# VH-VL binders against Netrin-A (NetA): the designs that were tried, part 17

Target 1, 267 residues: Netrin-A (NetA), of Drosophila melanogaster (Fruit fly) (q24567r46to312)
Amino acid sequence: EPRACIPDFVNAAYDAPVVASSTCGSSGAQRYCEYQDHERSCHTCDMTDPLRSFPARSLTDLNNSNNVTCWRSEPVTGSGDNVTLTLSLGKKFELTYVILQLCPHAPRPDSMVIYKSTDHGLSWQPFQFFSSQCRRLFGRPARQSTGRHNEHEARCSDVTRPLVSRIAFSTLEGRPSSRDLDSSPVLQDWVTATDIRVVFHRLQRPDPQALLSLEAGGATDLASGKYSVPLANGPAGNNIEANLGGDVATSGSGLHYAISDFSVGGR

## First folded at step 22 (VH-VL)

Design g4 (from d3 with heavy chain N31D)
Fold by ESMFold2, fold request of step 23:
Structure g4 (fold): chain C 267 residues (1-267), chain A 120 residues (1-120), chain B 107 residues (1-107)
Amino acid sequence: as target 1 above (267 residues)
Amino acid sequence: EVQLVQSGAEVKKPGESLKISCKGSGYSFTDYWIGWVRQMPGKGLEWMGIIYPGESDTRYSPSFQGQVTISADKSISTAYLQWSSLKASDTAMYFCARRDYPGHYYMDVWGQGTLVTVSS
Amino acid sequence: EIVMTQSPATLSVSPGERATLSCRASQSVSTQLAWFQQKPGQAPRLLIYGASTRATGIPARFSGSGSGTEFTLTISSLQPEDFAVYYCQQYYNWPYTFGQGTKVDIK
C-alpha cells in the first residue's frame, strides 16, 4: 500500500519483524519466576496456551497499560547460550534512541550489548554496552569520556545504577558534534541503522531475601557465568567473578529475560 | 514465484576471462542481498561474496577478496561473477543464492548452478 | 571469521534408523544457523533455519536443535531419498560460513 509521508522521528520498531533466540514455553511447559516486592513468585509458560505464551511479537506491538504484553526468554541456565533479539527495521533510519522496557516484576539484566547493522543485517557493530562490570566483560571503562576523536564509538554504561524498569540508549548524548549533526558525516553514519540486535549476557543476581524462597538446587544456575555477583571489593568497584559452580539442581531459579517493549526512535 | 536462473556451463582455458550471470525474477531485485557460493569438485560449499544491488554494496569472503569481481545490473535484475584470468583451480560449480530480508537472514532461494571447467 | 565444524564426515545408516549430525561453531552464532541438504548435481536445499525451524515443505522427520556453538540435525527415520550431503551454515555475521559437510550413505 502507498504511504504519504514518513514523519521526521517515529518508533521505527512498531510492527517491525523481531526474532528472539529463546522464548519461554517453546520446548514445552516451563517454570519461570519473577520478583514481587522482593519475594519470588513462579509460574508456567507454555506456547500451546495463549494465556501463558510470551512470544517475540509482544516486543513491537501496541501495549495497553491495562494489558501489558511480554516476551519472555526460557529460564537462564549455566549450559545455555546468550539470549538475542534481532530487529529488522527494513530500511535506513537515523536513530535517536533504543529503549527496552522490562515487564512488571521482571528479573533485571546486568550485562548486554546493543549492536547495529547498516547493511540490512549482513554485518554488525557494537552500538552500546551495558554492564555493572564494563571493564571485565567488555574491556571498556564505565562512563568513558567522549571527545571528537571517539564520538563515533560504543560506550559502556551501568544499568544497575540507577534501578529503573527500562534500559535506554540515547544515540547522540554526550557526543560533541551532535550540536551540528548536519555538518558531521561521522555522526550521521553513527546514527544510521537498518537493524538492531540485542545480546543479553547476564542477569542481576537476586537480593539475599528473595533467595531464601528458592527450592533446593535453585542456586546452581545462579553460580554460572550468566549472573552478576557482588564480589570482594577492591579499589574502583566491580571485581573479578568469583562465584563458580554449585550443586546439581532439582529445579532452577526460573529467572529469565522479560521485555514488554522494544522501541527505536528514528526517521 | 521467486527464481534465480544462472547462465549455462562454461569450458575455458587458463588465462581467459569469464563472466557468469544470475538473473532474479518474481521479487524486487534491489531489495535483497544475492551472493555466490563455490563448490570445487568433490568438496564442500564455500562463500565467495555477496552484493546488495540497491546500494551497490559488495562484500567478499577473505580468501576471495581481490580474486573475483561481483557486480549487478539492476536494470535487468542480474548479478554477475567475473574472473579476469581463470586458473585450472577455478574449475567448480558456482551457485547464486538470495538472502531473505526483513525478519530473517538465511539463504532462501538458490540458482541451479553454473559448471565452469578450466583446462588446457 | 566463524569456523563451522561438522561431524561425522560420513554416516552409513540403514533406512528407518535415526541419523544424528553435529555442527559446532568457533564462537556463538546464537540460533542463526541453517541446515542444507545437497544431492549430487543439485543446488542446496534449505531444511532448517533458526537452528530448529523447518523450512516450508520439509518432512517432520527432520528436526534441528541447539544454540550458541553446538547444533544438531536429526533425521528420525531415514528414508532412501535422504542420501545426500548435509551442510550447516551460520548467518549470524558476515562472512557467512559453511561446515565442511556430512555425507549420509543409506545402506
Scores: ipSAE 0.856, ipTM 0.928, lowest interface PAE 0.6, mean pLDDT 85
Fold by ESMFold2 at other seeds, fold request of step 23:
Structure g4 (fold): chain C 267 residues (1-267), chain A 120 residues (1-120), chain B 107 residues (1-107)
Amino acid sequence: as target 1 above (267 residues)
Amino acid sequence: EVQLVQSGAEVKKPGESLKISCKGSGYSFTDYWIGWVRQMPGKGLEWMGIIYPGESDTRYSPSFQGQVTISADKSISTAYLQWSSLKASDTAMYFCARRDYPGHYYMDVWGQGTLVTVSS
Amino acid sequence: EIVMTQSPATLSVSPGERATLSCRASQSVSTQLAWFQQKPGQAPRLLIYGASTRATGIPARFSGSGSGTEFTLTISSLQPEDFAVYYCQQYYNWPYTFGQGTKVDIK
């Protein structure tokens, strides 16, 4: 049992302002797709229709098991920027967890970074990295713990194993001084934040059976490096992996980021 | 109404000290970053630095670190920009600006500007 | 620091015509990009924030687009009051930085 590492806390993110760099349907009706088991299911988002809108406020509102609310990004393309969520807590909290709950049947992130600010969103530092390719994408080894000398450093967690329905970061787990937090100025500073920023770099590959239903354009996006699929003849483009020469085709996959809850445990 | 009101124009000689002010009203002064932007004659806008008065947290752009002092007096809701020894190249218009928070991080309110002229 | 580069330096446009101004960042700033208008002797006026959202009271002829490293401000039908200098500014991370400005003049 983790001693004193994870005390009682509140969800500091509830009703906190959150801004997304990309929201499905913000400039008109768009098509988005989900991949489950052996099939693709596509739908329409449109911010002018409340029944088809997926705004960022859904990330920090009350979720009901009968009526889950979701934020959804626009479909990811090889020419697009990374997708960013920025959450303002409004004051300083000592954080114990950052949790992102995936929407039902949502495409899953592969590579992402959580940043924090302690200065009300003026400057940002890495808090946690996630990737199936930690060293290649972020220049960091995949690790589950830190040594005493480096307890203030962000780690990269390998996501090659299937994630459960959520992405979770425990701020103190694997840090030697965590059981004596009150006596560690380094860890007290480490857990302190006023704002959280999440940058999504890459989605996970759809299961192989779902790829059979992709249109021709979907294969081009998979090669562009916005997905964790290539092992040979790696992709090029505007992502971290490499540049992609020539024109990038329009995405036909409809894959996007979809999150139903952005929770931050703090005190 | 949220306002930033700056002190009046200054005419100075090289080597003199100067402290110009930016008074905030209509909002909670200690809860927002407020910063200073320089505009030399005929030139663009340059960030100099920024202060969070509630914590006395001050940051400078690299080119202005050690060149000016930014401070605030919470009791009168006023931010300051100060030179210990003016140079002719300090001749410029100086603006203060408030950064919105929480939720957004852009500059939402600007002062009217203070013209500083430094000539022998 | 993140360098913001604007083009062109000067844009000559007739009233009623469309103006297109460009801003490029040396690294991604997501959508944390603002556009300001400035007239001589005045403070900058916020036009666009979040790359594409018009500030309160800004007429619909102003529109912004872009994300990451490439951004555009478009003025669809220039009015006499629109002749000014326009600056982009990133607020993604400190230090915040401005582009060098684009002056929009009457042709």
Scores: ipSAE 0.840, ipTM 0.922, lowest interface PAE 0.7, mean pLDDT 84
Fold by ESMFold2, fold request of step 23:
Structure g4 (fold): chain C 267 residues (1-267), chain A 120 residues (1-120), chain B 107 residues (1-107)
Amino acid sequence: as target 1 above (267 residues)
Amino acid sequence: EVQLVQSGAEVKKPGESLKISCKGSGYSFTDYWIGWVRQMPGKGLEWMGIIYPGESDTRYSPSFQGQVTISADKSISTAYLQWSSLKASDTAMYFCARRDYPGHYYMDVWGQGTLVTVSS
Amino acid sequence: EIVMTQSPATLSVSPGERATLSCRASQSVSTQLAWFQQKPGQAPRLLIYGASTRATGIPARFSGSGSGTEFTLTISSLQPEDFAVYYCQQYYNWPYTFGQGTKVDIK
C-alpha cells in the first residue's frame, strides 16, 4: 500500500484571530482580584495603559514562565452574560487537542463548553463539556464511556477532578476508531474544525479562607448563579446554587476569567 | 477594493423565472460566505440564505427554504438568486452581502441592490 | 431561530439631541451584534460591530453597548444626515436575523 503523506502537527491557534466578549478595562479602569496564599489581592486593569491591559491577543501569543501574558475578562456579575472566546483558524484543520492555560493565581472555571464549527463559523456544535454538574447543567453523564456508537459525540468532564490549572481536551482519547483514523470518516469529521468557541458559564467558588476577605459586594456576587457552591455537611453531590441564586446589582468580588494561552493542536 | 456589483433592475410578470446576480471583486471569492437579503416595499430587512462558494454549501432561512435557489459560479466570482415562478409578492429590493472572515463574522460588504418588480 | 426585537419603532428627535435605540435578543448572542443604518434606496451601512466597536469611517457620535440579550445604540448629537432607519442584526448563529428597525425622524 502506498505510504501516506502526513503533515506535521502545529499550534493552529498561534497568531490566529481571537475575539473575547469581555475584556477587563475595555470601558475604563476596573478592579480585578486574584487569590494567593489565602489572601485576596486586587489590582486595576485599563486598556488605555499597556502595563495594565489584558487583551485577547495574549491568548495566542508567545508566553514564557518569567513574563506570562494574560487575557482577563471583566469581573463576572450575577446580571452579566456568559463570557465567550471565539477563535478563527481560517481553514479546516484536523485537531488533536484544545488547551486553555489559566493565568497564575486566576480564579478557576467550574462550568464551560467548547464548541467547534466546520463551516467557517456559521454553525456550531458541542465539542467538549466541563462541569462539576454535567447532568444538571448539560444533560450528560460525567465520565461517559465511549463506544463505537457514540465516539463522535461530545463528552462531559468534571474539571475539579482532577484539580488542575490547565484545561485540556484530547479530541481522540478513548475513541475506538482512533487507532485507524485514516479509515474512519466519522472520526475524520469529528476532529475537523475551522473555528473554536469557548463559553464560560460558571466560576468555582473561592476556597473558604479566601472568602473571609470579601467585601459585602463580593458576598452578594457569590450568591448569584455564576458560582458553584458545594454543600457543607449536606448530602453528597447536592449543589444548592439555585437556592442561593438571586438578583444581585453589585459585584465586589473582582473574580473573573483569566487565560494565558489558548492552544489548538492540528494539521 | 472589495466590491459586490449586482445585476440591474427587473420587471417581470407572475409565473416567469428570474435569475439575478452578484459579482464579487477584490477578494478571494471562494473563501467567504455570500448571502441574500430581501426588503419588501416599506418593510425591514430579512435574511433569505447564504452560500459558501468554495464548498457549494448553501443554507436558507426557514421562510425561504424551497422558495428560491441560491447558487454560485466560482469561475466568474458570481453568486445567484433564482425563482422558478415569480409571484407579485416577490416584488422587493434584493441585496447581496459578504460575511467577513476570519476574525469577524459580520456583513462587511454589500451590493447596491436589485429592484425586482412583479406585476400582473 | 433567534428573534431580534427593536424599540421604539419610531423615535422623533431634534437635531443636536441624543438618540437611544434598543435591541433585544430572544437568547444570548454574546457580543456578536451589529448595527446598520439605511437610507431610502441605499444598501445598509455598517455602523457598529461586536456590540460596541465602530466600523471604519463611522463618526464618534455613534456608540454601542450591551452583551447577551440587551443592546443599545446611542447617537450623542444627531446630525441632519442621521435621520434614517437603524437595524440590529445578530451573527451569533445561523440563521442570522435582523430586528424590525427603528426609524429616527426629525422632531
Scores: ipSAE 0.837, ipTM 0.920, lowest interface PAE 0.7, mean pLDDT 85

Design g4 (from d3 with heavy chain N31D)
Fold by ESMFold2 at other seeds, fold request of step 23:
Structure g4 (fold): chain C 267 residues (1-267), chain A 120 residues (1-120), chain B 107 residues (1-107)
Amino acid sequence: as target 1 above (267 residues)
Amino acid sequence: EVQLVQSGAEVKKPGESLKISCKGSGYSFTDYWIGWVRQMPGKGLEWMGIIYPGESDTRYSPSFQGQVTISADKSISTAYLQWSSLKASDTAMYFCARRDYPGHYYMDVWGQGTLVTVSS
Amino acid sequence: EIVMTQSPATLSVSPGERATLSCRASQSVSTQLAWFQQKPGQAPRLLIYGASTRATGIPARFSGSGSGTEFTLTISSLQPEDFAVYYCQQYYNWPYTFGQGTKVDIK
């Protein structure tokens, strides 16, 4: 017998087109590095060699614990632009989550913004901010309380915990009208998107033990402002950039953004 | 084969109205942004505005807001650029272009251009 | 509005030589930057999209680079048919904007 078709949420990002602004090995062989058990190991990426390529399509492919595939950016430098991922869903979805799964041993992003579009990628608005320095980098308070008057606004979350291997944004969490979404045109519009754009600003600095293994130029990369630097006796949840040194950074660290899955829950 | 075919050249006098067309073929007309670019004599390219016919969503560059009307007729897969009262400064070449989607956001198909001449 | 600024305004280059064209954005446009070639009386022709990817049918002598605010188009061995005006255009956010153009005169 025919039954009711009940809409449910699926991974709207599966097999959807995604474009990265930076991919390791796109201009020929490059060195990249990762960390495991306080050990740094460096490898070569090259987009012309399938065995050493980390393309953006790995972000939205079939992913499981036995077949982890990764997109990797080029190593972060002080002279480089932010790194951007742009995902086209192809139609309007009501979104409940956006999740980025880090690759094994990848350093964690510290500061990033998720944007959305409702007009098929023509124009973009902030959806979520992440930073240990929300006020300084994005002009927003960390851990902002959400009431009915601001439940349609992007918030900034502090994500400094180094043991978490995923970055997750729940679109409705902490928003009072989410209990009655059917009666909230504001939140219905808030969750609607056709495209998602992620802009990475800064990596989280490696733990102190891993820092001791950085090659020449590692301190210069830290000074470039592409890493969050911890403070002794500083405010909770906030980091300050390194000193004014390193105007001309020499990249020796090989650290980069590495994501194995870009998931978007939608219907 | 995706194509955009524009209407022919126009010679007009100041104060007259004009509507030029851009007909799309070989693709789903309602599923893509299509827009208009002006090139004044001896000058560069400038965006005028863009329309998503499937949702009747029209956007204008700031300098063209209120100066022209962009519209579309879905039944014949045609976008339009329209003036209610032409000025001599409207003398230019006008191109239509389709924006690719999904995956990419650049203009992938261009019309051949329509020369509009407004003079006494 | 994101302002795109091209330099130089005019570039004279002998056939077989290398031409380098610059485009600067007033704020980051990531790699959502296209280069167009336009010859007199013709529609613009897409050369490069995504800052560095050649469009279908574009010869290998055309290459693009850059990200963020600074971009370069390079023609490695200029041919007589490369006489044209070249425009950069950002498509990162509406309104889309063109640079003012670089005219390449072949000596």
Scores: ipSAE 0.846, ipTM 0.926, lowest interface PAE 0.6, mean pLDDT 84
Fold by ESMFold2 at other seeds, fold request of step 23:
Structure g4 (fold): chain C 267 residues (1-267), chain A 120 residues (1-120), chain B 107 residues (1-107)
Amino acid sequence: as target 1 above (267 residues)
Amino acid sequence: EVQLVQSGAEVKKPGESLKISCKGSGYSFTDYWIGWVRQMPGKGLEWMGIIYPGESDTRYSPSFQGQVTISADKSISTAYLQWSSLKASDTAMYFCARRDYPGHYYMDVWGQGTLVTVSS
Amino acid sequence: EIVMTQSPATLSVSPGERATLSCRASQSVSTQLAWFQQKPGQAPRLLIYGASTRATGIPARFSGSGSGTEFTLTISSLQPEDFAVYYCQQYYNWPYTFGQGTKVDIK
């Protein structure tokens, strides 16, 4: 029997303008570091050198599996601002997902917020929170169940599990009216956006064994509010409050945000 | 060339109504936010409000909510700022400005200004 | 509402000298911060957007820096035409707000 046509979902972010608040090498050559198999590797970024540049347009260009292109922020410091990405879709889309693909060997984000705009970037509302400490950092329970009374509200998820190379937000997952989206004005408004903004709050700390290879100054910045503390014995072992809001260290670990793809499924 | 051309200077008495205009040309008028900025004599710049003509979406800064009306006529690519009853404190220079989009969100084009003088 | 605070209110400098203007936000505005120049009887002129990017046609003597809550406009070698009032404005979230202005005068 005849059914209504459903437009295919596309990557609405492809070739869309994206602005990063911080890009490695924008003010001259900088050192950045990655961790793999308990070892630290450090390299140089420089926006004046095409072979060492990691611009924001890498987030929305075509990637190929042979040559992954990356955007990289400047190294994170305790005195620095949160890093933001702002993406203009150019028109209204109904979104089904937002995905950030991490670069190979990239440090993992621990805490971040996705915001959306429906008014062409004039005003912004929370869309999704991610953190290993949702309650402490964002005042929200992790993995909150949703009823019809709150199915249009942002939730908080723990990004550290499972161990995958991407951070994904499914806009309709766990929302009761999602099976009947065409009959839900509330969820239709919920999925509608013209712009997406991502604010990175904290990186995940490296494994303890990898910390032994850090420079002296780099070890001190890991206690800053820009890094999570591993929960060795559960939540009681978290000492994140010790460094919130103050300058921590001059020299850094070289850790930074590194994303190869910023994808937005929409129609 | 993108331009915003404002209506001419006005001299009014307290209690009178007034509607000043900002005509956009050289771009798709309905696809950009356009707003109004007040500058009182010898004072700084302050946002009054902003309109997206394609959706008739109007936003006001809190101190101007209910004090003025911002509107647009998209058939003639013109935004308006309107008072129902002028006060002497409305004496100021008024600018319109267009917000760039997509990719940028800053004010990229300004009108020349409209001086409004309200005196008894 | 995000409050933008500029300092100093007035800056007296000689032509050819360096001027440094400060702007502070009451909360982070990331790098979505613009600087405008305004001369008497004229509309504001965009100098810097994105905290540090010069607008088209703006001379290299103008530079901006900062992120989050602290921002700086530097004019490296003042010209006679640079004596004006300078405003910062955040466009991170509505309502957009201006700083109170810094007047740059001839010493």
Scores: ipSAE 0.830, ipTM 0.917, lowest interface PAE 0.7, mean pLDDT 85
Fold by ESMFold2, fold request of step 23:
Structure g4 (fold): chain C 267 residues (1-267), chain A 120 residues (1-120), chain B 107 residues (1-107)
Amino acid sequence: as target 1 above (267 residues)
Amino acid sequence: EVQLVQSGAEVKKPGESLKISCKGSGYSFTDYWIGWVRQMPGKGLEWMGIIYPGESDTRYSPSFQGQVTISADKSISTAYLQWSSLKASDTAMYFCARRDYPGHYYMDVWGQGTLVTVSS
Amino acid sequence: EIVMTQSPATLSVSPGERATLSCRASQSVSTQLAWFQQKPGQAPRLLIYGASTRATGIPARFSGSGSGTEFTLTISSLQPEDFAVYYCQQYYNWPYTFGQGTKVDIK
């Protein structure tokens, strides 16, 4: 007899352990940069200094608009690995959403994958793909509706909109049996997870105007596969990619992943 | 203190069955993966399989699927590794290990090892 | 299955010297990589987890680095008790896998 009951979901990620593969300042003081409009602003992170520290625990602590805490990765380089976040929920939850809130003025992700585990982090399966190039990177069409026979499969979405300050995945949206979840073992299994892993593949390239002030080495980072270019409209577009041609690893673009909140709605 | 204590050394003949044990103490046995690692004489370490006793969820490395049985008795906090018919090539040292969770997924506690010798 | 390949198979070094051991994964394991030391007749001993974090009680001469597919264990000043076999092991995805081992011998 469930009538007008409020659902009993919570933010399952609150105070849950999260491990980042990369954190700014972990191996000594590092430089990181933000780009807003046509301005570049660079700062220093250092995990030994609490005031310049951006640890992974900031992802699952309480935040508000006046006291934003951030996790920041090390600057992304062409030779680096993908950056991962791994979140242990501690038990099985039925998930309704996964949300990553970007830090203020943070560089924007372009391509990433959310994985889930149902076996306490032993094995992992794709949960959601994000990319401006879903077909090229992940072999999937963007914003595809799923049929009843494969409604338990991950989809790919394009999140390159300039107004988006968060990356959001609704676990049941567009899935035919979601209207009758209580009667769908397939979707009940689909939404069940014990752990979430996020793998960041590529950042969005900064505003072209902001590239005019790059230091040596910054253009080399931008030429790597770690950055995407927004798709050009029309038959011919110009390439903003700078060729600074140096074998210098002294400093790059300073761009990095920066997330203030990692939320997982479930129960 | 978290401990894994394994059963003693075994000397067996080919064709015999064997079940060796790994008893966990000092932690909630049903909330952690516990697995088995083989080391043949003079050779390296190889994962055999792993079990989550709270859900009876058992996984095997591909080379060991169907070759051995991993099980647990949660009432006595004990994991088992079992052969229905031993071969001389099963002569090895066998370790159990617990996987840390939540937060990290590395093996944080090891048993002392059980030497199994299979010969005529 | 993620294949872990260690090199060299045997490393002969003099006490007091630096030893550098390599581990390569067939695909990215992020930083979910552990290093173990094993002496004859003993269980493996955890040295490093998360590719670079020393386990409790491990001397500072042991350090790890790397991410993705390439990892390194460094012993900055080899001590007599460090002659052993060293294994890397990924725990990024099941099945977990070990490298074949690197034996560190007296030169």
Scores: ipSAE 0.848, ipTM 0.924, lowest interface PAE 0.7, mean pLDDT 85

